# VH-VL binders against q9fz32, part 3

Target 1, 221 residues: q9fz32
Amino acid sequence: MALYCRDTLIIIFQKLTVADLARASCVCKVWNSVATEDDLVVSAFTAPWRIKELVGRPASVSFWRDNGIWKFAISHRICRGDSVTSLAVKYAVQVMDIKRLNNMMSDHGIYSRDRLLIPISNPEILANTTCYVELDKYAKREVAVLYLEGAPKREQPVPGTNQQSNLSADGKRRLIESLRRSMQVDDGTALYYLAIAEGDPRSALSEFSADLRWERQAGLN

## First folded at step 20 (VH-VL)

Design nb4
Fold by OpenDDE, fold request of step 21:
Structure nb4 (fold): chain C 221 residues (1-221), chain A 124 residues (1-124), chain B 107 residues (1-107)
Amino acid sequence: as target 1 above (221 residues)
Amino acid sequence: QVQLVESGGGVVQPGRSLRLSCAASGFTFDDYDMHWVRQAPGKGLEWVAVIWYYGREKYYADSVTGRFTISRDNSKNTLYLQMNSLRAEDTAVYYCAREFGYSSDYYEGYMDVWGQGTLVTVSS
Amino acid sequence: DIQMTQSPSTLSASVGDRVTITCRASQSIRSWLAWFQQKPGKAPKLLIYRASSLESGVPSRFSGSGSGTEFTLTISSLQPDDFATYYCQQYDSYPLTFGQGTKVEIK
């Protein structure tokens, strides 16, 4: 009779892992109703990591099933001078793990992105933190994201700095292609350097060259 | 047909420089990371270097760091390996290889296509 | 660096035999392991990727298994065309590293 009492079940289920909750949910309707409660599932998910708060909810229930360290990542806003190598060093992770996590391919160069997700090697960094459940468009998966510098600014759609270079759409395309070829980079990277150069291709090339020199001096390339 | 063709190999003296080329055809060269792998005569395979698709990320084996430079010209669909300060131990067949990157939802990262190699002999 | 150790270095077998080659990593590489076949005077050919995925065009008699630090390449029934040197490769992290190779020769 005690196993049918909701309050008793809650007390018991609070001690269960996500996996155990999932199993419990299959026992009967009463157990299902308790085991699928959002608060219990969230608590079970966060408890092993000592996460203080989880903001957001995944669209897929499958998110909860695999409660491994790989579900978490640090959000790193890309800055000038960043490379995957430099970030790997900074966060003490492997270059390849960053590459894989972010599905880095030609259509998505580092500078075409606003952020990179950094895998977490030390779970202790999650303790007493707030994590945000997000669908990352490049990782193509839901990730519990840790922001080290504070809560994500609700991206008000930054009105596209329409620095409309007076170049025709075709002219811009040709320019980007030219820069891409000259720099031997992807379109996104070329666009990035063009943007920081305020539309001047010579300046863009100069900035790119400067970064390459820096990387060489730093022994990163 | 996907093809990689290495060239530029030959006999050189120690301390000299040599530049290898790898011509790619049959695929969008710009989309792929490219590798150099070498094999000394009668020995196993040794990874040398990789350059990512956008050309800024380069990684080298310790044995060639500071001496070799990997580069690419996407406009020519060509991968390069500039080899400076060559040593006898650099004697090998040098292969270029394509890295298969993206499948449906995740990055793979294995070498799926290889050239036939070009022989570099460093001897006095 | 991750060291890859293959065993055996040489294997003598007959046509029709089941052949097993092992590869050990010095640390966990999860499933980021590839197997290559190389014939004399030829470039390596990819057989298996992700430890157990068969490359397109490779005969089904080839199979890979394992995860973490221990991996195995199996040829279920050795064919005349299979006499070659086989290499495992980790691509978990840079630098990429190969095993020393296993030569499969005719008994």
Scores: ipSAE 0.869, ipTM 0.963, lowest interface PAE 0.5, mean pLDDT 90
Fold by OpenDDE, fold request of step 21:
Structure nb4 (fold): chain C 221 residues (1-221), chain A 124 residues (1-124), chain B 107 residues (1-107)
Amino acid sequence: as target 1 above (221 residues)
Amino acid sequence: QVQLVESGGGVVQPGRSLRLSCAASGFTFDDYDMHWVRQAPGKGLEWVAVIWYYGREKYYADSVTGRFTISRDNSKNTLYLQMNSLRAEDTAVYYCAREFGYSSDYYEGYMDVWGQGTLVTVSS
Amino acid sequence: DIQMTQSPSTLSASVGDRVTITCRASQSIRSWLAWFQQKPGKAPKLLIYRASSLESGVPSRFSGSGSGTEFTLTISSLQPDDFATYYCQQYDSYPLTFGQGTKVEIK
C-alpha cells in the first residue's frame, strides 16, 4: 500500500538514477506518473554532475537516458584567430573530438558558425554551474551546454548586414566562389571573411591572410 | 569515377627537396579532408599528414614535422606534399587518400579512396 | 601516440578457412578503427570502418568486431583473392596510426 502513495514514491524516486527512474516508469501507471515527473528527472540527471541548474527541456525523452559526460559541452564563441587546434589546446581536449562533436564538414566551416561545442574532459567543471539544454544544428543533437562567460545572450538576430551590396544574386555568388577559390576555403568561411570585411573582397583576402600568418607565428598550424 | 593520381616521385639525394602532387577527380575535392600515407619498401603503412577541407587545419606525423608541408589547391583539385630535408628513411611509396566524413548525424572520418602511389627514393 | 599492434604478423591458411586477425590499441579508440587490405604493388583498400561497418562493395565474408582496445577482422571463408596483407588503423586521434600488418599467405 505504501508504494502507491505518491508522496512516498517521490521520496524514494528522488534517490534514483535516471536509468532507475526509467525502469520505475515501466512498473505501473502510478509509478510512471511519478517517475516521469519533470523535477525528479531533472534532479536525477543533474545530481551526478552536481549541476546547480538545468535550463530548458529536451524535445526527446531519450535525452535523459544518456547521462554520460558526452551529453555536455562547452559553448565557445568563435573569435578571430580561432582554430580547432587552438581550441583543443585551450580546453585540453582532442582535436578530433571537437571535429566530431560539431560534425565539421565542408558545408559547416568553422567561420560559418557562431560557436563551437567543446567536449568536456573534466566533469568537475560542471559542478555548481548552470547548463542549458539546446538543440545544436551542427551537432544535430540535443546537448547540455555550459557557458563559461555567462548566460547565453538571447540571440539578438544578427542584424542582417543588409548592406545590400547592389550585387545581383549572381554577382554575389560569383564573388563568394572567387573568394572561396582564392582562400581555398569553404563557402561559409569565405562568407565570414567577406562579412568582416564589410563586403570588400580585397579586405577579406587581407584578413584571411593575416589570420594565416598569425596562426603560423603562433605555431597553431 | 572517383580517382586520385599521385605524381612527382623520383630519386633524390639526402637533404634535397621534392614536391608530390595528387590530382583528384570524380568528386567535389573541396569537401574532403585529404591525407598522405607512405609505405617504405617491404614495410607497413605510415600516416604522414592530413589537411582539412578548408585548408587551415594541418596535422603531421612527428617523423616529418618541420620538414614536410601539406597543402592543397582546391581550384585545381590537387593535393601537395612539399618534402624538404629528405632522409633515407623517407624512402617510400607515397599515397594520397580521401577522408570520408559525411553522415546523416555524425562525422565518420575514415579513408575510403586511395591513389596508386608514387615512389620516392632517397639515396646517396 | 596510440600504438596499434596486430597479431599474427603472418598467417598461413587454405582456401575455405576461417581467418581471424587481431588488432590491439594502446589506449581506447572507442570504435574509430578501420581495416585495409593491400595486395602487392597495389594501394590499400578499405574493408571495414567504425570497427564493424562493411565498406560498400566488400564481400560479406569480411567482418569486423570490437571496441575500446581490442578489435578483430574475420574472414569467414578464405577465398583465393583474399591472400594479401591486412592493416588496422585507428582514426580516433592524431597522429593516425596503423598496425604492423598481417600477411595472409597460402598454406
Scores: ipSAE 0.866, ipTM 0.963, lowest interface PAE 0.5, mean pLDDT 90
Fold by ESMFold2, fold request of step 21:
Structure nb4 (fold): chain C 221 residues (1-221), chain A 124 residues (1-124), chain B 107 residues (1-107)
Amino acid sequence: as target 1 above (221 residues)
Amino acid sequence: QVQLVESGGGVVQPGRSLRLSCAASGFTFDDYDMHWVRQAPGKGLEWVAVIWYYGREKYYADSVTGRFTISRDNSKNTLYLQMNSLRAEDTAVYYCAREFGYSSDYYEGYMDVWGQGTLVTVSS
Amino acid sequence: DIQMTQSPSTLSASVGDRVTITCRASQSIRSWLAWFQQKPGKAPKLLIYRASSLESGVPSRFSGSGSGTEFTLTISSLQPDDFATYYCQQYDSYPLTFGQGTKVEIK
């Protein structure tokens, strides 16, 4: 049938929204293959906001299913004297939305962090910009971030150092896939353990093994 | 098992001060934002103030700004409300409430657990 | 400040009735709305958060709907335990604000 031809599907799918691509990916193997192609998904994700470039790729494919404004954020570099109130005024956003976006919890407030996510109050700021896909360890989710001052410098690797926090989004994606396979869990569980281990895969596996040991002990009647 | 117990209510004259306390138990107090909410006799609920878990951010209703101070002592698992320059319209039952916000998507921020309240009467 | 208006202020109903309470916000609060139940002499109890999510331990006869500026609490089959005052509350932004309350009475 013509609806199983890849060339025809590509023409149709390149006009779809992220929601419609997600629906199309559930129809059959051929539709899934086309609807999940990187170029199509990135184009559908970025087009509504007129984003020029999206750098990096998420570890979880579920990232692509929603491109609402809260998937995006300004990454603000925290300075001495910053408060949630002062940043809300500076960026013309609500205090509670900063709280929501950053999952503000017991980790010594904002000064225990290098950067804070700021909600996008004016979507036009995204037009003709470069956004970076990052896993925010405090918000515990992947976000497409805008750096008003430019992306942070990469740390130079040194002998014996394996700094995962400076990896590209492709490197982070491979790490998540490896953890998912190693732990035999879903993407969300793998992301959770990687996040609590601060990007260290050995620590993530250690935390998982410890939790599994506790669950096994609790399961003994 | 989560429990909030208010104390320190009573009868006071207009212009005077009173301090309310809320003792928390059954949860990690340091992880939660805390609220005061009041209810005048025969009236509805009115939000008064919130203090965030680390104590720096505090927000107030317009009706109490400049007169009331919310504070917390995480070492004692206790929330406070210092009420200065009391007025007749401050007469109410004062509840403390815990905010819950943990979810898979966003921090929520709704009040999930309430104390039983303490009555403050401002009468000449 | 966001004003929350509930309707009706009082309603009378019989056990088994379907009861509907409405809540309107003076501006969009998206879905950041909670519903509380309060019995005389008791503290409020959370029923629903995020407009439609049922709090743990709350009976399934309670449901919430709406977004933006208009919201509804529904009790599908009123039980004796449900005679109380109900409040909506927005938590979109500070200051947090409550509706005036709806008293549900036995008829």
Scores: ipSAE 0.367, ipTM 0.760, lowest interface PAE 3.8, mean pLDDT 83
Fold by ESMFold2, fold request of step 21:
Structure nb4 (fold): chain C 221 residues (1-221), chain A 124 residues (1-124), chain B 107 residues (1-107)
Amino acid sequence: as target 1 above (221 residues)
Amino acid sequence: QVQLVESGGGVVQPGRSLRLSCAASGFTFDDYDMHWVRQAPGKGLEWVAVIWYYGREKYYADSVTGRFTISRDNSKNTLYLQMNSLRAEDTAVYYCAREFGYSSDYYEGYMDVWGQGTLVTVSS
Amino acid sequence: DIQMTQSPSTLSASVGDRVTITCRASQSIRSWLAWFQQKPGKAPKLLIYRASSLESGVPSRFSGSGSGTEFTLTISSLQPDDFATYYCQQYDSYPLTFGQGTKVEIK
């Protein structure tokens, strides 16, 4: 009975849009269980754009409910000489749409960040690609990003070492970058947690996670 | 209390230059993109230029490109418009305006606060 | 450039009337449209942003609607203070452009 019901629901729900899956998830516990299954949700989210693979998990369930083109962006690595105008020309987009997508405000200057989100002017660029779910702190939203040069390698900390003071400048830079990407924070925040963890990357991540829970409970800004 | 005050308008001959100033108070000037908008006597509004909060990005209407330069001095909370090679058709009241963009979804980009305007007359 | 066309150019109305002003864009501006009110000798004042969102301090008799290329400003019950010129303005893309204006005058 359970196998038959679940298999039948999977076949039906595989054909549904993101909006229809959201509606189906509100019907009952069995439908909710099937309609929120990761493979099914990811398939419905990616199918209209023919995306090959979506990597990463969003923090918010609401992420899956809208897969319009503005949910996706090219993640452009900022280089010497870049301007919003030159990037708008390079990617054939409007400067105001770059401004909107990146929520550009006083603390968001283009050279204060590693990467800039570029709106998708031609949705065909998404076909047969891998997109990554990321929380962009400047845009203040989760975005499925495309890296045209290929995804940056994530450096992983070596847990439990007390010898972080012996790292070279290059080793420290890679460790900070790894923590920054893992915690999705700026270099200064990554350095802060690494310092209070006495150079131990595992402890730094643990302290960060604990502080997020505390901040939520306290309602601090 | 947000306030914008334009100055520097006056009567000038064609081909001459003039610099307008807009003094900002009551808000953190460095956080806001700023615009110039003009209105010829008895006519409608015409957007002239924008400068983004950090001063690097500037955009102009076609009618003034190459002749006008928008700039800002964040240490003085002042917006400027340098107007070169003035023509009779540049005669207008010039307003400065603040752009508002803070929202939960997208940066908005609408002009929420305007100054009183300063009159520029280009006449022989 | 996106051309903004307002109609009518002039509108005569009585206090208490429902007034409707239309604004058409030469291409889709999605919902990036603002409405301004201007009294003689005064700076423009923002009424509505993002086509339908009322600016703080603006009376609720003002409302905006539309998306894409067609937009409407409505004053549900005209008051003496509402006799002014009204401008629509797109902020979808640079250069920013205004409609030619609609003068609302007493009949």
Scores: ipSAE 0.333, ipTM 0.741, lowest interface PAE 3.9, mean pLDDT 83

Design nb4
Fold by OpenDDE, look of step 20:
Structure nb4 (fold): chain C 221 residues (1-221), chain A 124 residues (1-124), chain B 107 residues (1-107)
Amino acid sequence: as target 1 above (221 residues)
Amino acid sequence: QVQLVESGGGVVQPGRSLRLSCAASGFTFDDYDMHWVRQAPGKGLEWVAVIWYYGREKYYADSVTGRFTISRDNSKNTLYLQMNSLRAEDTAVYYCAREFGYSSDYYEGYMDVWGQGTLVTVSS
Amino acid sequence: DIQMTQSPSTLSASVGDRVTITCRASQSIRSWLAWFQQKPGKAPKLLIYRASSLESGVPSRFSGSGSGTEFTLTISSLQPDDFATYYCQQYDSYPLTFGQGTKVEIK
């Protein structure tokens, strides 16, 4: 009789792992109703890592099924001069892990990205932190993201700075293709340099050349 | 048909330089990371270097670091290995290999296509 | 560097035999292991990736298993075409490393 009391179940389930909660949810309707409570699931998910707060909710319940360290990542905003190698050193992780986590394939160059997800090697970094559940478009998965520099700036819909140069979608595509060929880079990289050059292809090439020179000087190439 | 063809191998003296080429065909070359792997006569396989698809990230084995340079020309669908300060221990068949990364769930990163290799002999 | 150790170095077997080759990593490589077949004077051929996934076109008699630090390649019934040298390779992290190879020869 005691196992049917909601209050009793809550007390018991508060001590369960996410995996155990999932199992409990399959026992009966009453257990399911308690085991699937958002607060219990979130607590069970965060407790092993001593996370202070989890912001956001996953779209898929499957997110909760695995509570491994690989569910978490650091959000790193890409800056000029960043390379996967430099980031690997900075965060003391393997280059390959960064590559895999972010699905770094030709269709998504590093420079076309605003951020990279960095795998977490030391779980202690999660202690007393706020993590944000996000669907990362490159990783193609939901990740609990740690921001080291503060809360993600809610992308306020930047009111469409209308100064999208009147280049027709076709014109822009041709421009990107031209830059890609000239720079011998992927579309994403070409787009990045075009963006920082405010749509000027000459400036984009200049910036690209400057970066290459810097890399050579730094012994990175 | 996906194909890799190595060239540029030969006999060289110690301390000299040699440049290997790998011509790719049958696939979009600029979409793939490319590797060099070598095999000394009668020995096993040794990874030498990798260059990522956009050409900025390069990684080398310790045995060749500072002496070898991997590069690519995507316009020519060609992978290169510049070998400087060659040593007797560099004698090997050199293979170029494509890294396959495209998977539904994960970046794989395994070598799926290999060339037939080119022989480099370093001897006095 | 991750060291890959294969065993045995040489294996003598007959056609029809079940053959097992083992590969051990000095540290966990999770499932990032590939198996290659190489015949004399030829380039290596990929057999298995991700420890247990069979490459397209590879006969089903080949199978891979394992995770972490221990891996196995199995040929369920050895065929004449299978006499070759086999290599395991980790692609978990750079530098990529190969096992020393296992030569499968005819008994």
Scores: ipSAE 0.842, ipTM 0.952, lowest interface PAE 0.6, mean pLDDT 90
Fold by ESMFold2, fold request of step 21:
Structure nb4 (fold): chain C 221 residues (1-221), chain A 124 residues (1-124), chain B 107 residues (1-107)
Amino acid sequence: as target 1 above (221 residues)
Amino acid sequence: QVQLVESGGGVVQPGRSLRLSCAASGFTFDDYDMHWVRQAPGKGLEWVAVIWYYGREKYYADSVTGRFTISRDNSKNTLYLQMNSLRAEDTAVYYCAREFGYSSDYYEGYMDVWGQGTLVTVSS
Amino acid sequence: DIQMTQSPSTLSASVGDRVTITCRASQSIRSWLAWFQQKPGKAPKLLIYRASSLESGVPSRFSGSGSGTEFTLTISSLQPDDFATYYCQQYDSYPLTFGQGTKVEIK
């Protein structure tokens, strides 16, 4: 069987690392054609970590050239009471690696975000999982994320929020603006507390004030 | 143009308290994590504490944990170090330092700008 | 805590000499290492970040190398202005830690 036969190249290239596939793709047109095939590239990317499935395609082909552990992250949904220190303990990772991975600068705390990326401390967590290729707007890079709660579903409006259900789009904007001014926070943080308070702005402010006092007390440690 | 100016140093007796201030100018203070670093006379540098830009996350060296509190007032562009239960080994020049956080591609995290320092002497 | 060990503690050299200072970490810090210069009576000044990147305004005679646990600061041609104490500092994880310092004396 000839060395430039497609079937022979597939057998050989299936055993290569992502770095070696990138090198092979530079040899000639036939090698480039085989070495850049989606099936081979995805397989080379996922095989070292035993990932079951990789969902989505990156915008840049350079995404595939490095499958080191920093390419992967747990996507953690931010809950009330979360702090970077508590998450570092929970996931057994360094605080500074959470800071670096999420490019934490000029954000109004972690509550301005829906989710936080957590570094992978134990690569075995990736085995037999589904990861999603996402462009993270805070980290400003494409990352393969793992959702420990399972794949996200399309969200729909919550019909049981009586105070929210009575508001027009303009009324909601004014409410968020009022909360933003009162709490001196961004829109995302104001929305978070409004959701916790089930649309009641006085309760939202009360919850914010209580969390601020807790953060002040915790910061004395 | 970027400037950090420490103040509040002096001579205090063991067991007393002292508060240091660091006035920042020439940059957007609330975008930056801030540090305190100290240097005992004739000795090397020792990192003391960091406070993140939004003020919630604070981390301390073991030597000062439970006694020192780092804080910031972003409306006044001022960093603070509250030093309680002072000991002779806390005698040092105290520097405030700004952390360089961000290029367009990634977070760095090194200290790029330092103040001139303020001397704290703890003696009887 | 990550221990940072510098060598030598004191170094005597002539103007024009190539000077090398080493720094070892007790565990891998990847490339998260900075070098600082401190002249008598002054605050430290950043020279090198990320082990090998030269800070703006620092003379090109300064360079850094290394990764993992072993790092080197090199002054290619020592100048009279380079009399100072030099510190390495890891910023891989809290608590941040400095080496003990290397005093460079020009003869």
Scores: ipSAE 0.272, ipTM 0.708, lowest interface PAE 4.9, mean pLDDT 82

